# VH-VL binders against q0atu2, part 209

Target 1, 119 residues: q0atu2
Amino acid sequence: MLDKKARIRTSREYRNVFEKGKRLSGRFLIIYYVENALDNNRFGFITNKKIGMAVIRNRIKRQLRAIVREYQGQVKNKHDIVLVARAGIGKSSFEGMEKDYIAIMKKAGLFARNANKID
Below, E stands for the ipSAE of ESMFold2; O stands for the ipSAE of OpenDDE; V2 stands for 0.75 times the mean of E and O plus 0.25 times the DockQ between their complexes.

## First folded at step 11 (VH-VL)

Design e12 (framework fv_ivicentamab_arm2; at its last look DockQ between E and O 0.10; V2 from the best seeds 0.00; counts 0 for: placed apart)
Fold by OpenDDE, look of step 12:
Structure e12 (fold): chain C 119 residues (1-119), chain A 119 residues (1-119), chain B 110 residues (1-110)
Amino acid sequence: as target 1 above (119 residues)
Amino acid sequence: EVQLVESGGGLVQPGGSLRLSCAASGFTLSSYAMNWVRQAPGKGLEWVSIIYEGGYTDYASWAKGRFTISRDNSKNTLYLQMNSLRAEDTAVYYCARGSEYEPYYFDLWGQGTLVTVSS
Amino acid sequence: AYDMTQSPSTLSASVGDRVTITCQASQSIDSYLAWYQQKPGKAPKLLIHKASSLESGVPSRFKGSGSGTEFTLTISSLQPDDFATYYCQQYDSYGYPELTFGGGTKVEIK
């Protein structure tokens, strides 16, 4: 799991990201991201009912957390980033999700310059 | 003042090439997703290409392989390289800035530059 | 790419009239629709994004509504400055965007 300090936890924090952040759309994911005043990044995850049953939503959230955790050290600091799962994500593979995440993050320019990512 | 100024348009023969430029002022071009949108004489608007903040690029299906979007951050300038031009490529080409919040609708436009492809 | 069908192609109206322009998407685009105004020889101007959010400086007589596949732009009381061509644009592209515009609606004086 992500460290507590690396997580968006409050409604106010989520609201701030949605209201002031930028939005990028991927095949399976939408991300909202905004600079924060911290020394670390914080991540939030949204999996609503359109994704599927609770079991599916929980699986997707777990997978997204795993992906984010894997690449966390390569993301530019001082950002709040919310990942919103799109309806089709339930039919995607883990690799597909990972690829989509990487693509979106590249679009956003959120990876550090020294990051070694798979295209 | 925030503005975009296109240049590079002109008359070119079919099969020819042309590079358009879009100079941005009043804002940092690389902090936004930038787009090219064209409009044939007396016709509607047609999206051509996008370059995201992170440098990732996308194209309309018809533009792939013939058009290349790029930018020079040091010059705060957007480019569109057009190859293998056809008569149907005749249009006013606009550079358009993606909004602050998402790249997919355009809150700032240049006045356009006319490209005429004719024998 | 999603097809955007805009209607009518041309609309004749008088100052003070209520004007309604329709945009139909071939597939659901949720609320990811923008409206632009373009006057002859000028670049388009963004009026509305996310179907109903007015851009700063846009008069309140402009109203965007709709979601899914049906959208409308309404000018409650047409002003002389409003005679122009209007375009809708979808931007729900699933990470591989091919943004598409409607065919346009020319609002001309009756």
Scores: ipSAE 0.788, ipTM 0.927, lowest interface PAE 0.6, mean pLDDT 94
Fold by ESMFold2-Fast, scan of step 11:
Structure e12 (fold): chain C 119 residues (1-119), chain A 119 residues (1-119), chain B 110 residues (1-110)
Amino acid sequence: as target 1 above (119 residues)
Amino acid sequence: EVQLVESGGGLVQPGGSLRLSCAASGFTLSSYAMNWVRQAPGKGLEWVSIIYEGGYTDYASWAKGRFTISRDNSKNTLYLQMNSLRAEDTAVYYCARGSEYEPYYFDLWGQGTLVTVSS
Amino acid sequence: AYDMTQSPSTLSASVGDRVTITCQASQSIDSYLAWYQQKPGKAPKLLIHKASSLESGVPSRFKGSGSGTEFTLTISSLQPDDFATYYCQQYDSYGYPELTFGGGTKVEIK
C-alpha cells in the first residue's frame, strides 16, 4: 500500500516532474524523475487511452502500484518519480512489467544498491 | 567551460586493440549518460555504446563482445576499449554527453580521435 | 531497428535562401528526433531535440517540425555559417537503445 505522502497528487506536481525531470524509457514503462526537497519519495502513475479500455488501464495502475510498493525500500530517498505506461504494456505480464521497472530504475541510478553491469 | 577531450586514436593492425580516453571538465561525468559515436571517413554518424548514470551499459549489436565502455569517476574520464579491430572500424570516434533530460540525444561532443585499422 | 532516410543527400544554396531538409523514419518515433550540424573537421553540434525544441544559442532561423514518421529541418534565411552537413537522429528507445542517424544532408555553396 502506498502511503498518501508517497503519492504525487496534484497536476502542478506532475507538471514539475515532466518539465524539470529526467526521462528514461523502457520497454513498457517510461519514468520521469527529479530530486525533491522532502524527506521521502513520491510516485505518480499515468495510464493513457492508448493502452486500452478503462478496465485494462485500471488493472495496469494497480499492478504498477504493487510493483512500486514491493521495491520501495530500494529506491534512493528524496525523489519524485512518475511512471508512464507505454501503449504496449497491456500485452505484458506482471513479471514483464516488474523486470522493466527494475531495469529502468537501475539504469537511472535510483536503486540504493546499484552495481555497474555490462550486458 | 564544459568540454570533452579525446585521446588514444592512431594506426593499428587488423586484429589489434586500442583504448580511447575522453577527459571531461567543467561537469561531473557520473551525473550524465555518456556515449561513443563514430564516423567513417566521408560517411555518416553511427552510435557505438552508452554508459548510464547508474553504471549500466548498452552497445550497438555489432559492437557487443569487441568493445567495452567504462568510466573512472575519480578521474572524470570515459573509456572505450576496442578489441579484435577490423578495417570497417576505421573512423573518427567521438565522446558524446547524453542530455541532462534524456540519455539518447547528445548536447556536448568531444573533438574526435581518428582510429585507422590498416595493414 | 529504425531506418532513418534523409533527403536530399546534397543541396546547393545561396545566402538568404530558404532550405528544407527531410528525415523519414521507417516506423513512428513520436517526436523523439534530434538535429545536428557538422562543419568540416569539427564535431557535430546539437541544434534541436524533441523534433522542434531549439537549443540555447541556436539562431531562430532554424526550425524543426514533424512527428511520427516525417520530420523537417528548415533554415529560413541561409547564412554563411550554415554551410555544413546536417544529420537527424531518432532516440525513441524501448529499453534496448537502437539509436540511428540519417545519412546526412550537405548544404553547399551554389
Scores: ipSAE 0.790, ipTM 0.902, lowest interface PAE 0.8, mean pLDDT 91
Fold by ESMFold2, look of step 12:
Structure e12 (fold): chain C 119 residues (1-119), chain A 119 residues (1-119), chain B 110 residues (1-110)
Amino acid sequence: as target 1 above (119 residues)
Amino acid sequence: EVQLVESGGGLVQPGGSLRLSCAASGFTLSSYAMNWVRQAPGKGLEWVSIIYEGGYTDYASWAKGRFTISRDNSKNTLYLQMNSLRAEDTAVYYCARGSEYEPYYFDLWGQGTLVTVSS
Amino acid sequence: AYDMTQSPSTLSASVGDRVTITCQASQSIDSYLAWYQQKPGKAPKLLIHKASSLESGVPSRFKGSGSGTEFTLTISSLQPDDFATYYCQQYDSYGYPELTFGGGTKVEIK
């Protein structure tokens, strides 16, 4: 799970990202992202109601949180990032969500690579 | 009534340029990923380009550098600027709307506009 | 870039016949395949997405099936309105779309 500090929590925080952020679309996801004034990244998650019932939408949110947690060390710092799930994500696999997240984050230029060793 | 109407096709000499337009009615263009797909006379369908909800674009490899997809949200109109045209670009060009579930299959098509590249 | 092989290129059939069109992908596309119908002089019309999900307003005589690399479109009882060309399209892409169509199957009156 993401730390509390890494979560976008309030409607005002979400609105700031939507109003001031950049928007980039993928296959299953749309991301909005903006630089913040914090020492860390924050993530928010929104599901399209056409995905299905609340239990399905909650499953999608849990899967997206797990994906974000796995890759959060690669994300360039000081960004608020909202993931908006498209309706088609409801029938995607976890692997498909993961592939789309990686691709869209690379396109956004949000993945950082820190050299820890020389090949 | 939800529809797409293309225009701007015609006869052009090799090396020339054309701009195609696609006017949308009954829905907001920028709420969907919008695509161009072409069909040479008597031949099959070929994907050309996409513009996503947020304005990001992708192209078929053969179209990169020669074709530019864009839109004007105030006119609810999609464009395809085609430069350095060749005989093999002769085709009916369709605008196509990506589905609300996923952007990569097309649930609404215009009737197409014919581009003929010939001396 | 996936190659999509569609067969047959043409077929002749009578009203009432059961018609089957196949589409084969060069590698697995899971179930991310769409079917379109195109009549002469008209734009394509989406029939099916995700291999088997029928679009609203499409007659129930159309059925899509398959997953992985092999897919079929079946018309259970061909009607006069069904004489057209049919295209499959794969959309199993991430990041940079590589959306490819099959070559088409023209269904003609026998």
Scores: ipSAE 0.579, ipTM 0.867, lowest interface PAE 1.9, mean pLDDT 91
ESMFold2 (binder alone), look of step 12: mean pLDDT 92; pTM 0.945

Design e13 (framework fv_ivicentamab_arm2)
Fold by ESMFold2-Fast, scan of step 11:
Structure e13 (fold): chain C 119 residues (1-119), chain A 119 residues (1-119), chain B 110 residues (1-110)
Amino acid sequence: as target 1 above (119 residues)
Amino acid sequence: EVQLVESGGGLVQPGGSLRLSCAASGFTLSSYAMNWVRQAPGKGLEWVSIIYEGGYTDYASWAKGRFTISRDNSKNTLYLQMNSLRAEDTAVYYCARGSDFEPYYFDLWGQGTLVTVSS
Amino acid sequence: AYDMTQSPSTLSASVGDRVTITCQASQSIDSYLAWYQQKPGKAPKLLIHKASSLESGVPSRFKGSGSGTEFTLTISSLQPDDFATYYCQQYDSYGYPELTFGGGTKVEIK
């Protein structure tokens, strides 16, 4: 779903985001984020056993990747961003996860447009 | 070298308004989440409001509708507009910087400015 | 939203004493707790974040412990500079921040 180059793949890359990055928590999601030296954004996803069984974790992972893909064009370039699902996300609707993602990305200043853009 | 200096406190009558300022030096305000925290005389600390790096804001439930946090990036200054002031709003108001890692704990504080709400 | 209870509200101690301050959250906040020191007439100073992570420049005699609902700040050998009021603060946000401080613990000379 996301191009290979847009995914954080190695434990070393995840560790870099956790050690150097900033953290911002939402209702169902936590993001860790840091500027990278590449010409594109990369995303990582973490779902732990507290969320539920593998079937639920895999569904959440697919839904989060779909959300990230849909809004990728709004994300400021050159960032590594890791989404960590919180306990309770398994009971959230797709729309609830999407709304939470948008809110935390806006608060973090990671969306190209922000609150001062009034039509 | 990094410093926050509050100003604008003083005596105001119940129902009145007051605007506090917080001038930052040695760092750029817009790169951090910034907070207001207050402390009534002889009492403990109470969080008031936050403005995130992206410009979005959140407030303590009791502050919503009466207090407005804002910043002027060109002046590197944070503001708190306080309306409909009550006697219980009497406190020293601190400007506090959210840490680089996480916006919700505070690694730099100003010296505070006293607001007294009395007839 | 989370109630934070500190105990004791006041304690008297002598230089060299081991001092323990407790902070209890009304529900689990994982490890999202900070400790601050405030001297009379001064702004608070951050000592510890994430329950146990010591801020740069803070003496090693300060130690934070705990997770969930019970947290402790320990000063292993009290120094003259340590007579102050200490506050815990929870920062476990679930979208809308409900940041709350404990009531404070005043450490005074006996």
Scores: ipSAE 0.731, ipTM 0.888, lowest interface PAE 1.1, mean pLDDT 90

Design e14 (framework fv_ivicentamab_arm2)
Fold by ESMFold2-Fast, scan of step 11:
Structure e14 (fold): chain C 119 residues (1-119), chain A 119 residues (1-119), chain B 110 residues (1-110)
Amino acid sequence: as target 1 above (119 residues)
Amino acid sequence: EVQLVESGGGLVQPGGSLRLSCAASGFTLSSYAMNWVRQAPGKGLEWVSIIYEGGYTDYASWAKGRFTISRDNSKNTLYLQMNSLRAEDTAVYYCARGSDWEPYYFDLWGQGTLVTVSS
Amino acid sequence: AYDMTQSPSTLSASVGDRVTITCQASQSIDSYLAWYQQKPGKAPKLLIHKASSLESGVPSRFKGSGSGTEFTLTISSLQPDDFATYYCQQYDSYGYPELTFGGGTKVEIK
């Protein structure tokens, strides 16, 4: 579970990220992200009907929240980030979703460490 | 004024190597995804490679293993190292900036540098 | 990678004409399509992104439309500086991106 302060919950907050944020697509995930004026990160999650039935969409949401929670300490502070699941995510393993999340966060420069930087 | 200027093109023998440079002015390269796109004489556009804001890279399938994209943030310059060159690599090579909204469409282009691979 | 097919390959027109260029994707790309203009000996210039969003500084006579697999670029009243080659480009990336351009449409003087 993510702390309530780390969650994007209102339509207005989601709209702000979509209108002002950058977009980066991966294999199973799309992220929209924008710097915020807070002292913490906030995450939003969107699964649409193209993924499958409500049971599948809710499973995907739970798995994505678990992944985000596991890696939250590596995310650069002061960002609002919305994860949008692509239609193909329903066929992915948990490990596949996790790998895609790490890759897109690193590509976006949102992780504290980058695999392409020299130590 | 924002500008990209390519250099390093020329005549090279099959199997040879060349390094292309792209000097940016009026903006900071590291704040954008940067791309190489090529165009064979009289032909259409073909995407070559990307370096994302975070430093990750991706390549067209035919370019993997032969071409390497990199940047030097201190010089505000993008590079394309081309190895094992073939006649079909003959093209004008353009440096192109990914949009601030997302990396995969290009809102600024250099004037290109011609690479000719011939014996 | 998605195949992008443009038609026609060449279009002859006069100043003041309405011209239409079509771009077909082999599979749905939603609205993730850009249009570029390229004049002889010059680099391409971005005209439209997200199928229909006109770039700043681009004349309003340029209109993009479509979604899914069929897209159109329309120039409502062709001007002398519009004689150029136009390219569509899909950017609906999956995994490792393989960005693809259409073959181009040359708009030339009748």
Scores: ipSAE 0.283, ipTM 0.803, lowest interface PAE 3.7, mean pLDDT 88

Design e15 (framework fv_ivicentamab_arm2)
Fold by ESMFold2-Fast, scan of step 11:
Parts: structure tokens; sequence; C-alpha cells
Structure e15 (fold): chain C 119 residues (1-119), chain A 119 residues (1-119), chain B 110 residues (1-110)
């Protein structure tokens, strides 16, 4: 679970990330990201019907929030980041989602050097 | 004026090595994903490699283990180290900038540098 | 990696003609396709991204359409500057991307 201030909440805030941000796709995830004028990062999560039934989509959202929370200390400050789940994510393991998240954040330059849970 | 200029091409024996350079001017390389794309004489375009803004890299399957993409931010220059060269590597090699919005389509290209692999 | 089949390989046209170039992906790539123009001895130039989004400075006679597996580049009222080779490129990447280009379509003077 992420703190309220670390969550993108409104349609307008999501729209801002999509319109002004950058896009980078991974195996199971797409991120959209833009610098913000705050003292913290904010995250948004989108799961669509292509993933599967509501039970699966809700599980994926919970797992993504857990992953983001676990690695929040590695993320460069002052960014709004929206994670969009790709259709194939429903068949991935938690580990698969986690590895994809780490890879995409490193590619985007949003993770600090040495941002590795295993070391 | 934004520009990419390749250099380092030339004639090399099969099994040999070459390092290509791509000097960027008018923009900061480290703020973009950068790519190498090649074109054999009279043939089509073929993607070789990418270095993402964060410094992570990916390669075409046939390029893995032989080619290494890198950049020197202090010189604003992109490199492609090419080892174990084969006749089929003969091509014009282009330096190409990934779009600011997302890295996988290319909005700026250099003029190319010819690599000829021949005995 | 997605195979990209571009057709025709060559077409002959006159100034003022409507030219249509087709690109077919072996699997759905949604709308993640770019079109490039390449003139002899020159580097490629980006025309269109996201299947239909025209790049700034590119004439409005160039139009991209399609989604999924079938894509089209149309040049309405062909101009002298348009005689070139055109390439499509898919960029519906997954964790280890393999970007692929079509084989190219040469638009030559009739």
Amino acid sequence: as target 1 above (119 residues)
Amino acid sequence: EVQLVESGGGLVQPGGSLRLSCAASGFTLSSYAMNWVRQAPGKGLEWVSIIYEGGYTDYASWAKGRFTISRDNSKNTLYLQMNSLRAEDTAVYYCARGSDYEPFYFDLWGQGTLVTVSS
Amino acid sequence: AYDMTQSPSTLSASVGDRVTITCQASQSIDSYLAWYQQKPGKAPKLLIHKASSLESGVPSRFKGSGSGTEFTLTISSLQPDDFATYYCQQYDSYGYPELTFGGGTKVEIK
C-alpha cells in the first residue's frame, strides 16, 4: 500500500502524465513518466479488461503497488509515474512483474545506480 | 542546430574489429535513448542496438556478444564496438536518436559511416 | 521478433498520383509503427509515428493509417520530392526489444 501523497488520484493528474510525459514499454508493463513540482514521487496504476476478469485485475494492481512500495527508495525524486499493465501480465509471476519493473525503471533512468534488491 | 555525425568506418578483414563514433551537437545525448541502425548496400534497414537514457542496453539477437553500444557523456559521443566482423556486417551504420516521447522510433539520424568487411 | 512485410517492393508513379504503400506485421503491434522516407545517398527521415501521427515539418499529403497487423502509408498528389524509398518499422517492444523494419518500397518515376 502506498501513502496517499504518493498516489496519482485524479483524471486530470493522469491526463497530465500521458500528455506531457515520456513512454517506455517493457515485457508486462508500460510506464508513463514526467517530472513534477512536488517533494515526492507519485504513482498511478492502470489495468484494463484485456488482462482478464476483475479478480485478476485487482490482484495485479495490489501486486504492482507492493512492488512500487518495495522499491520506492530507489526511485529518483520529483516524478509522476503511471504503470499500465499489458495484456500478458495476467500470466506472469510476481517475480516476473518485479523484474520487469526494475528493468524498465533502470532503462528510464528513474532508478539510482546500484538500485538492486539482491546486490 | 541538432546534428549527429558518424565516423570510424572503413575496410576491415573478417574476424577483425572496428569502433564507430557518433558525435552529437545541439542536444545532450544522455537525455535520450540512442540507437545504431545499419543498411547493407542496396538493402533495407536493420536495427542493431539501443542504449537507454538510464544507460541500460539492448541488442538485436544477431548482434549480442559481438557488438557493444556505449556512450561518453563528457564527450557527448555514442560508440559501437564491433568485434568478430563478418562479410554480412558490411553496411552503412547510422546513429539514430530515439524520440523524446519514447525510445523506439527515431527522429534524428546521422549521415552514416560505411563499414566494409572483406578479405 | 515480428516479421514486417512491405508491399509493393517497387512502384512507378507520376507527379500528382495517389500512392499507397502497405505494411503487414506477422502479429498485432497495436499502433506502434513508424514510417520513414529515404532518398538515395541520404539517411532516413521520420515521417509518421504511432501509425498515423504526422511529424512536424512533414507535408500533410502524407497519411498513415491502420492498426493491428495491416498498415498503410498514403501519399496524395505525389510531388517530385517524394520519389524515394519508404520503410515501415514496428516498435511494439517487449522486455528485450527486437525492432524490425519492412523491406522497403521504392517509389520511382514512371
Scores: ipSAE 0.605, ipTM 0.863, lowest interface PAE 1.8, mean pLDDT 89

Design e16 (framework fv_ivicentamab_arm2)
Fold by ESMFold2-Fast, scan of step 11:
Structure e16 (fold): chain C 119 residues (1-119), chain A 119 residues (1-119), chain B 110 residues (1-110)
Amino acid sequence: as target 1 above (119 residues)
Amino acid sequence: EVQLVESGGGLVQPGGSLRLSCAASGFTLSSYAMNWVRQAPGKGLEWVSIIYEGGYTDYASWAKGRFTISRDNSKNTLYLQMNSLRAEDTAVYYCARGSDYEPWYFDLWGQGTLVTVSS
Amino acid sequence: AYDMTQSPSTLSASVGDRVTITCQASQSIDSYLAWYQQKPGKAPKLLIHKASSLESGVPSRFKGSGSGTEFTLTISSLQPDDFATYYCQQYDSYGYPELTFGGGTKVEIK
C-alpha cells in the first residue's frame, strides 16, 4: 500500500501534472510527470472504461500500485507522476506491466542510482 | 575494473543446442538490464534478447521459442540457451550491459564468443 | 518495425577530414538513438546516447545531432584512431517493436 503522502488525491493536483508536466508513452502505460516542491514523490493512477469492466480496472489499479510501491526506492525524489493505463493493458500480465513501468521510468530519467552504493 | 567475459561458443551442428555464459566483474548484474547482441561474420549488429532488473525477459521475434536468456545472481553470470540452431545463427555473440537509466543502449560490452553452426 | 538506414555504407577519408554519417528511422524515434564505434576484431564502443549526449572519455570531435527520423554523426577532424565502422541504434521501441541497428558505415583510409 502506498502511504497517503505518496498519492495524488485532488482533481486540481492531477490537472497540474497534465498541464505542466512532460508526457512519455510506453506499450501499456503513459506517464505524465512534473517536479514538485515537496520532500517526496506522489503518484496518481487512471484507468478508463475502455480497459474493461470495473473488476478488471480495479485489478489493474491494484497491480500498478504494487509495482510502484516495489520500485519506489529507485525513483528520483520530488516528482508528481500520473500513470494512465492504455486500452491494451487488460491483456497484459503483471510481469508485462512491471517491465513497461521500469522501461518508461528509466527512459524518463526518473530512476536514481541506488543511494546506498558509495565508492 | 568493470568487465564482461563471454564463453561457451564453438562449432555445433544444425538442430543442436549451445549455452553461452557471460561473467561480470566489478559490478552487480542484478542492478542492470542485460542484453545479448550478435554479429554474423562481415555483417552488422543484431539485438537478440534482454533481461530486465526485475528478471523479466524479451526477445527478437526470430529468437522467440528457440533462445532463452537467464542469469544466476549468486555467480554474477548471464546465460543464453540456444536451441534448434540454424546456419544463419552463425555469429559472434556479445553480452552487453544496458545503461543505468535506459536499458536499451549499451555502455559496456564483452569481447564476444563465436558460434559456428555447420556440419 | 523501426527500420534504420545508414548512409553511406562505406566512406573513404583522410586524416583531418570532416566526416558525416547519416542515420534515418522509418518512423519518429524522438531523440532515442545511440552511436557506436567498432574496430576490426573488437566489441562495439558507445560514443553517444540520446542523439547528442557524448559519453565520458569520447573526444569532442565526435558530435551527434538530429531528432525524429533524421540523425547525423559528425567527426570534425578525423584522426588515425577513427578509422572504424560506425553503427546507429534506436531505442524508442521498448523491445516492441524490437531494438534495431543501422547497417553500419565503414570509414576507411583513402
Scores: ipSAE 0.008, ipTM 0.582, lowest interface PAE 10.6, mean pLDDT 85

Design e17 (framework fv_ivicentamab_arm2)
Fold by ESMFold2-Fast, scan of step 11:
Structure e17 (fold): chain C 119 residues (1-119), chain A 119 residues (1-119), chain B 110 residues (1-110)
Amino acid sequence: as target 1 above (119 residues)
Amino acid sequence: EVQLVESGGGLVQPGGSLRLSCAASGFTLSSYAMNWVRQAPGKGLEWVSIIYEGGYTDYASWAKGRFTISRDNSKNTLYLQMNSLRAEDTAVYYCARGSDYEPYHFDLWGQGTLVTVSS
Amino acid sequence: AYDMTQSPSTLSASVGDRVTITCQASQSIDSYLAWYQQKPGKAPKLLIHKASSLESGVPSRFKGSGSGTEFTLTISSLQPDDFATYYCQQYDSYGYPELTFGGGTKVEIK
């Protein structure tokens, strides 16, 4: 489970990331990200109805939290990052989502070190 | 005043190599995604390569293995190393800055530098 | 790879005319389309991003519209400074950026 302090919870906090942040799209994920004034990172997750039924959306959300948690130590501090699942994510494997996450975080300059296990 | 100035173009024989430079002024190059876009004489625009804020790179499929995009943050300069040049690579090469919000549309362009590949 | 088809390839117009250029994507790109203007011997200049958002300093006679697969650039009351070639560009990336430009539309004097 991702630590409580590392979660974006309020609509105001989500809105701040969307309005002031940068956007970068991947194959299955879009990230919106902005530097914060805190001493830690915060993550938000959006799985909308375009993805599919609630059971699929809940699975995707749990898997994305697990991926974020696994690579949390590689993320540059003091950022608010929102992950938005694209419509096609329901057809992806866990590894596919993981590879997409790593790629977009590297492109965004948010990874402090190489986290690519597959190379 | 924000500017991009390309240099390094010229006449080169098939199979040869050239390195193009793009000097940025008025902004920090490493804070943006930077692109190369080319245009053959009398023809349309063709995307070549991108280097993202984080230093990760992507290439047009035809450019992979022959062209390498890079940057030198200390010199605030973008480069394109072109190897195994062909007559079909004859074009004006532009460097172009991805927007601050997202990297795939180009809000600032250099004047271009002409590369002619001929025997 | 998203094919971008631009039409017409060339049009002749007079100052004061309304000019319409069309851009069609081979599949939906939502609203992730930009329009550029290129004058002879010059670099392209961004006019519009996100299908309809005018760049700062671009005259209001330029209007972009459309979404999905069909887009238009309209120039109301063409000015002498507007004789140029116009390009659309899709930028709806799905992990690997297969950025593609339309073939261009040359707006020339009648």
Scores: ipSAE 0.698, ipTM 0.871, lowest interface PAE 1.1, mean pLDDT 90

Design e18 (framework fv_ivicentamab_arm2)
Fold by ESMFold2-Fast, scan of step 11:
Structure e18 (fold): chain C 119 residues (1-119), chain A 119 residues (1-119), chain B 110 residues (1-110)
Amino acid sequence: as target 1 above (119 residues)
Amino acid sequence: EVQLVESGGGLVQPGGSLRLSCAASGFTLSSYAMNWVRQAPGKGLEWVSIIYEGGYTDYASWAKGRFTISRDNSKNTLYLQMNSLRAEDTAVYYCARGSDYEPYWFDLWGQGTLVTVSS
Amino acid sequence: AYDMTQSPSTLSASVGDRVTITCQASQSIDSYLAWYQQKPGKAPKLLIHKASSLESGVPSRFKGSGSGTEFTLTISSLQPDDFATYYCQQYDSYGYPELTFGGGTKVEIK
């Protein structure tokens, strides 16, 4: 679970990310991201009806939060990031979603490099 | 003034190699995704390659293995290394800046550099 | 990846004419389409992104419309500066970009 400080809470904050932010599409995910004026990162999650029924959308949302939490230490500070699930995500494995997240975050330049990283 | 200037084009024999440069001025190249797009004489536009803000790259399927996109942030310059050149690679090569919103549509173009592959 | 087909390949028109250029995708690309203008010997210039969003500084006589598989670029009253070749470009990416351009439409003086 992500703590409340790391979550985008309001419609205004989501609108700011969509209006000012950058967009990058992956296989199962799209991210929208913008630098914020805070000293921490905040994440938002959107799953629409094209994905499937509420039970599927809720499972995807929980899994995405778990992935984001696992990699939060690698994300460059001071960003608001919204993850939007694409229609095909319901057929993905957890590992598939995780790999897609890592790939798009690296392309966006949002992952800090590790001294021992081999890629 | 925001500008891109390509150089390095010329006549090369089939099987040869050539490196193109694209000098950026008026903006920081590393803050954008950068692309190469080519156009054969009298023909249409064809996307070649992208380097993302994070430094990762993608290529058109026909370019993979022969062409390498790179950048030197200290020189604010984009490169395209072209190996195993074929007559079909004859084209004007443009560098193009991905928009600030998303990397896949191009809001700034250089004037191009002509590569002719012929014996 | 997505085949992009433009029609017509060449169009002859007079100043003041309404000109329509069509771009068709082999499968749905939602609204992820850009339009470019290219004059002889020059680099392309972005006119429209996201099918209908006009770039700053582009005259309002240019209008993009459509979604899914069929898109149009309309010039409501053709001006001398508008004689050029126009290209559509899809950018509906699923992780690996497969950016493709249409074949182009040359707008010539009648």
Scores: ipSAE 0.764, ipTM 0.892, lowest interface PAE 0.8, mean pLDDT 91

